# Designs tried in a protein design chat: miniprotein binders against b1l550. Part 11

Target 1, 279 residues: b1l550
Amino acid sequence: MRLPEELLERARDIHSEAPSHRIKLDRVGSFGLKVPVEFKGFLLLAEADVWVSLPEGRRGVDLSRQVEAIYELSNPPKDPFSLCREAAISLLEKLNYADSSGVSIRFDAPLQDGESLKYYGVEISSIASDEIINKIRVEILGMTACPCTAELIRAYKSSEIAATHTQRSLGILEVSTKAEHPDPDKLASIIERAMSSPLRTYTKRPDEGGLVIRSLSNARLAEDVVREMIHLFLEEFGHLPEDTHILAAVRSMESVHMHDIYAERSFSLDEIRKEISSH

## First folded at step 11 (miniprotein)

Design qn3
Fold by OpenDDE base, fold request of step 12:
Structure qn3 (fold): chain B 279 residues (1-279), chain A 82 residues (1-82)
Amino acid sequence: as target 1 above (279 residues)
Amino acid sequence: DPVREAWKYYMEAIKLILEALRLLRKGDVEEAAEEYEEALEKLEEALEIAKEAGNEELIKRIKLMIELVEKLIEKLEKKLKG
């Protein structure tokens, strides 16, 4: 049932009223929308957040316009990077009282693993004001083997390859840049290469044995993983602007403890280059 | 790297679009229109570079942004005539 137009004319526009307290809000929007995106030949249903800033003199945001903005651009489905950038721009155009906007799109990205698929988590964002900041967060699981326990067992049994505890570890790369979004597959690859071994969706017996042996021969602390991620990132993405900000992190779900081991480093490209050159 | 160059033009275009939107918020409609046109020129340059590089995905992405800018220009023109 649609309200009669006559009733709408009598109703106050609550959103345009002065607020009780004149305070600017940084983000007001709709969170948890579902939008289709095209990614690597797949049509995926992604979760999306859209928001704009709200000036101090306006009570509320026209939320319906925000939703319209992203859905207009999502039909037909397009790549999530373009969708983020274009929606951020469209939000500012449609909501002319806002001086900033943002879009975040989250989904599980398919990654080929032989004849099967594995995945990584990805969050793609664009925040627009006077400039646009493109953000991407990639999370992928790998496997780590503990070098400390391996050393203890090696010392005890005098074995070249010592048994050790292994666990799943979540690697995280978050990049914020004024350039284009970096390739998420490349980011995922960096994380996997920084681990003791990648995870496999399907393993045959020879492959399973090889995977474990590889992990044991490439034992790494959580700290090692983060440092390796940073190293590999600099090699692949060192061409990004110097003010590009990176978070490299790992959460190791240690199999001998009830808690996780966590390590991270946040840095800009200019900062990390200075640090490395000083050594 | 032609691909990097194309992206540079693309990102410059976005900056110009954002400037146009800022100008519109201030009521400077004519100047905003000029910024949109300049953004479109940058995107066209990006498109040429991307075509020469044979990067189909980048071509597609640039075309999408061109479409958006054209729509924004059309919307602005309608507001000016009305």
Scores: ipSAE 0.848, ipTM 0.954, lowest interface PAE 0.5, mean pLDDT 94
Fold by ESMFold2, last read:
Structure qn3 (fold): chain B 279 residues (1-279), chain A 82 residues (1-82)
Amino acid sequence: as target 1 above (279 residues)
Amino acid sequence: DPVREAWKYYMEAIKLILEALRLLRKGDVEEAAEEYEEALEKLEEALEIAKEAGNEELIKRIKLMIELVEKLIEKLEKKLKG
């Protein structure tokens, strides 16, 4: 049923009124929107959140304008990075009482894996005010092989047995910068290269054997995986602005324990360079 | 690195767009229009560099931002006339 349009002249505009408690809000938005994105030739279904700031003198946000901002830009589908930045700009244009806007887009990114695909998690965001801050978080699974157990087995008198426990480990890189979003495939590659071995969707027995041998040859503590991720990140992205902030982390699902191990380091580019140069 | 240079112009254009939006909030419509025009100039510089580098993906992204700015200019021009 459609209500008579004449009612618009008689009804109060509730959103534009002052609230009874004049308190500004940092994020008011629409969360969990489904949007199509084009990524590396694939058409993917992504989930998006959109928001704006709300000044203390305004009772509500025009929520339909928020949703309109991103859906107008998502048809036809485009890359998620352009959608994210453009929507953040459009939100500030459409909701002129806001002094900041934000957009987050989440999707599973495909990677070629032999004849098949594997996927890793991506969440990007753009937060616009006087400037734009672009954030990206990448999560990808890899394999780690424990060097401690490997050394104990090597030291055992027979020492001809090469063995250790292996497990899935979730690697995480999160970057916040005033430059463009880093390429998620490069971030995923950094994480995988820091691990003992990548994971595969499936393998045939000869390839599976090679994967295990690679992991044994590259045994690493979770702590060393994080350090290697930082090293590789600096090689690839050391050119980003000095105030770029990074979080590097690993959650390892240790196969011989009832619990996970977690290692994490957050830093800015200027901070980590000073730390490394002091040694 | 030409790709990094193109991205620098692209990000400068976004900063100009955000300044234009801030000016519109203050009612400085003519100054905002000038900032949009400067943003287009930065994006055209980025596009030229991206084309010389043969970076197809970056070319596509720059063209999308140009389209957005052109839409913003068109909306502003409608407000000035009507």
Scores: ipSAE 0.802, ipTM 0.941, lowest interface PAE 0.9, mean pLDDT 90
Fold by OpenDDE base, last read:
Structure qn3 (fold): chain B 279 residues (1-279), chain A 82 residues (1-82)
Amino acid sequence: as target 1 above (279 residues)
Amino acid sequence: DPVREAWKYYMEAIKLILEALRLLRKGDVEEAAEEYEEALEKLEEALEIAKEAGNEELIKRIKLMIELVEKLIEKLEKKLKG
């Protein structure tokens, strides 16, 4: 049932009314939209959040315009980075009362693993006001082997490669920058290389044995993984602006405990360089 | 690195677009139009650099932003004529 146009003329525009309380809101928007994106030759259905600020003198946001903004830019499908940046700009243009906008796009990114696929989680965001901040979060699973247990077993029985417990660990890199979004594949690679070994979608017997041996020979604490992630990040992305902010973290799903081990470091490029240079 | 240089121009263009939008919110339409044009110039420079570097993906991304800016300019022109 479509309401007659005559009724629309009689209806108050509730969104444009003065609010009962004159308070600015930071974010008002639609969360959990589904939008198509093109990524590495794949057409993916991603989850998207869109929002704008609301001035103190306006009761509500025209949410339909927000939705229209992102879908207009999603047809035909494009890369999620461009979609994010362009949608943030478009939101500010379409909603002229807003002084800030934001877009977040989330999906599982395909990653080639031999003849199969593995994946990493990615969230791409852009927040626009007087400036634009581009944010990317990458999460990928790897494997860690415990060096502490390995040392205990080595002390008991002399072995070049000591047995130890292994577990899945989630590595996280979150980067916020005024530059372009960092390459998510490179971020995922940094995380995998910082762990004892990567995970495989499938393994043949020789490959499986080799993977486990590699993990045991490269035993790392969660703390070691985070430090290695930071080190590798600086090597690959040291060219980013000095005010670029990074979160490096690991959540280890320890196989001998019911709980997880978590380690993190938050830093700017400027801060971490000063810290390293002081040693 | 030509790719980094192209991205620098691209990001500068975005800053100019955001400034144009700020100016529009203040009612400074003429100044906003100038900022849009400057943004377009920056994107065109970025495009030339990207073409010289042979980076197809970057070329595509720059072209998309150019299309957006052109659309924004057209919208502004329509408002000025009306």
Scores: ipSAE 0.845, ipTM 0.953, lowest interface PAE 0.5, mean pLDDT 94
Fold by OpenDDE base, fold request of step 12:
Structure qn3 (fold): chain B 279 residues (1-279), chain A 82 residues (1-82)
Amino acid sequence: as target 1 above (279 residues)
Amino acid sequence: DPVREAWKYYMEAIKLILEALRLLRKGDVEEAAEEYEEALEKLEEALEIAKEAGNEELIKRIKLMIELVEKLIEKLEKKLKG
């Protein structure tokens, strides 16, 4: 039912009223929107959050305009990076009382695995004010083999290939930069290469055996994985601005424990370069 | 790297767009319009570099941003005429 226009004229504009408390809000928006995006030839339904700041003198945000902003840009579907950046800009334009905006887009990114698909989780964000900050978070599962147990078994049986426990590990790279969003596939690749082995959606017997043997031969602590991720990241993305911030983390779902092992390092490019150069 | 250079221009354009929006919030419409135009120039430079590099994806992304800025300019012009 559409309300008569006459009723609308009689209604107060609640959003434009002065608030009871004059306090600026950092983020007001719609969370959990679904928007189509084009990613590497796939049309995906992504989850999106959109928000703007609210000045102290305004009671509420025109939420309908926020929703319009992102959906206008979502048809036709485009890459999520452009959508994110453009929507952040559009939000500021449409909501002229806001001095900052933000967009976050989340989806599972496909990765080819032979005749099947793997995936990694990705969250792409842009926060706009006087400057734009682009953020990307990639999460992908891999496999780790424990070098400590392997060493114990080797010492015990003097075997060339020592048995050890293996587990799934979640690798995380989060990058915040004033430059363009880093390529999420490259980030995912860094994570996988930092682990003992990648996961496979399907394996043939010889391949499975090889995968396990490779993992055993490349046993890594969670700490090793994080350090390797950082190393590989610097090699691939060392050209990013020095104030670029990175979170490298791994959560190992240890098969011999009920709990997970977690390791992380947060750093800026300038900070980590100084650290490495000091050695 | 031409691709990196193109992205640099692209990101500079975004800064200019954001500056334009800031100016609009302050009521400086004429100056905002100038910033939009400068942003377009930067994007055009980026586009040229991307074309020379043969990077189709980057070309597409730059074109999308150009379209957005053009729409923003159109909106601004309508406000000025009205």
Scores: ipSAE 0.843, ipTM 0.953, lowest interface PAE 0.6, mean pLDDT 94
Fold by ESMFold2, last read:
Structure qn3 (fold): chain B 279 residues (1-279), chain A 82 residues (1-82)
Amino acid sequence: as target 1 above (279 residues)
Amino acid sequence: DPVREAWKYYMEAIKLILEALRLLRKGDVEEAAEEYEEALEKLEEALEIAKEAGNEELIKRIKLMIELVEKLIEKLEKKLKG
């Protein structure tokens, strides 16, 4: 059923009134929206959150304008990064009483894996006010091989037969910057290269053997993976603004334990460069 | 690096767009229109650099932002006529 639009002239505009309690709100939004995005030729259904600030003198946010802001920009579908930045801008235009806006978009990114596909997790956001802050988080699984057990087995057996436990490890890179969003494939590549080896969707026996041998020849602690991720990140993205903030982390599902191992480091580019140059 | 240079112009354009929106909130419509126009100039410079670099993905993203700014200008002009 559709009500007559003439009623809009007669009805009180509740949202534009002053509230009973003049308290500013930081985030008023519509969360869990489904939006189409185009990523590397794939049409994906992503999950999005949108929000704006609400000044102390305004009772409510026109939430339908929030939804309109992102859906107007999502047809035809486009890359999620443009959608994210453009929607953040559009929110401030459509809801002109707000002094800040935010958009987050989450999806699984397809990645070529031989003749098949694998995926990694992506969450991007853009926070707009006097300037825009672009954030991206990438999560991808890799394989690690324990160097501690490998050394024990080497010492036990005089031959060069290497053996150790291997496990899935989840690598995480999160970047917050005033520059453009880093390329998620490059972030995923950094994480995978820091691991003992990548994971594959499937392998035939000869390829599986090679993957395991690669892992054993490149044994890494979770701490080693985090340090290598940072090293590789600086090589690829050291040009970003000095106040760019990074979190690098690994959650390793150690196959011989009932629990996971976790290692993490957060830093700004300015901070880490000073730290490295002092050694 | 031409791709990084193009992105710098792109991000400068966004900053100009955000300033225009701030000016509109204060009622400074003419200044906002000038900021939008400057944002388009930055985006055209970014586009030229992206084309010279042959970066098709960046070209598409810059064109999308140009389209957004053009819509913003159109909306602003409609408000001025009313």
Scores: ipSAE 0.785, ipTM 0.937, lowest interface PAE 1.0, mean pLDDT 90

Design qn3
Fold by ESMFold2, last read:
Structure qn3 (fold): chain B 279 residues (1-279), chain A 82 residues (1-82)
Amino acid sequence: as target 1 above (279 residues)
Amino acid sequence: DPVREAWKYYMEAIKLILEALRLLRKGDVEEAAEEYEEALEKLEEALEIAKEAGNEELIKRIKLMIELVEKLIEKLEKKLKG
């Protein structure tokens, strides 16, 4: 049922009233929206959050305008990065009482794996006010092989057993910058190259053996993986603005334990360069 | 690096768009329109660089932002005429 538009003349505009308590709100939004995006030739159904700031003198946000802002821009489907930045701008335009807006878009990104595919997690966001801050988080699984156990086994059987425990490890890179969003495939590649070996969707026996041998030949602690991710990130993205902020982390599901290990480092480009140059 | 230069103009255009929105909030309509036009000029420069570099993905993204700014200008002009 659609109500008559004539009722708008008689009804109070609840949203534009002053609230009983004049308190500014930082984020008022619509969360968990489903939006279509185009990524590398794939049409994906992504999950999006949109929000704006709400001044202390306004009781409510025009929620339909928030949803309209992103859905108008999502048809026809476009790349999620353009959608994210454009929607953040559109929110500020449509909700002119707001000082800031934000958009987050989450999807699983396909990645070629032989003749098959694997996927990694992507979350991008754009926060607009007097400037725009673009953020991207990439998560991808790899394999790590423990160097401590490998060394113990080597000492016991010096050349006869090349073995250690191996496990899935989740690598994380998160970048916040005033420049464009970094390419998620490059971030995923950095994470995978920092691991002992990548994971595969499937392998045949000889390829599986090669994968395991590679991991044993490239044994790394979680701490080693984080340091390598930072090193590789600086090689690829050292040109970003100096106030760009990065978080590099690994959560390793250690196969011989009932619990995970976690390592992380956050830094700005300015901070890490000073740290490295001091050595 | 031409791709980096094109992105630099693209991001400068966004900053101009955001300034235009700030000016509109304060009622400075004429200056906001000027900022939108400057944003289009930056985006056209970015587009020319991206085309010379043959970067099809960046070309597409710049065109999308140009389309957004053109809609913003049209909306502003409609409001002024009404």
Scores: ipSAE 0.807, ipTM 0.942, lowest interface PAE 0.9, mean pLDDT 91
Fold by OpenDDE base, look of step 11:
Structure qn3 (fold): chain B 279 residues (1-279), chain A 82 residues (1-82)
Amino acid sequence: as target 1 above (279 residues)
Amino acid sequence: DPVREAWKYYMEAIKLILEALRLLRKGDVEEAAEEYEEALEKLEEALEIAKEAGNEELIKRIKLMIELVEKLIEKLEKKLKG
């Protein structure tokens, strides 16, 4: 049932009224929207957040216009990067009282694993004001083998391949840049290469054995993984602007402890280059 | 790298679009229109570079942004005539 338009004309525009307290808000929007996106030949249903700033003199945001902005751009489905940037711009145009906007899109990205699929988590964001900041967060699971336990076992019982405990570890790369979004597949690859071994969706017994042996032969601390991620990132994405900000992190779900091990480093490209050059 | 150059023009265009929107918030409609036109020129340059590089995905992405800017210009023109 649609309310008669005549009734709408009589109603006060609550959103345009002065607030009781003149305070600017940084983000007001709709969270948990579902939008279709095209990614690597797949049509995916992504979760989206859209928001704008609210000036001190306005009571509320026109939330319907925010939703309209992203859905107009979502049909037909397009790549999530373009959708994110374009929606951020469209939000500022449609909501002319806002001096900043933001869009975040989250989904599981398919990744080919032989004849099967694995996945990594991705969040793509764009924040627009006087400039645009593009952000991408990639999370992918891998496997780590503990080098400390391996050394202990080697000392106790001589073996060519020292047994050690292994665990699943979540690797995280978050990049914020004024340039284009980095390629998420490349980021996922960096994380996997930084770990002892990747995870596989499907393995035959010989393949599984080989995967474990590889892990044992490439034992790494969580700290090692983070450092390796940073190293590999610099090799692949060193061309990004110097003010590009990176978070590299690992959460290891330790198999011998009740708790997880966590390691991280936050840095700008300028900072980390100076650090490495000083050594 | 032609692809990187195309992205540079693309990102510059976005900055110009954002400046246009800022100007519109201030009521500077004529100046905003000029910024939109300049943004479109930058995107056209990006498109030519991307075509020369043969990067189909980048071409598609640039065309989408061009379409958006054209729509924004049309909206502005309608407001000026009204």
Scores: ipSAE 0.837, ipTM 0.953, lowest interface PAE 0.5, mean pLDDT 93

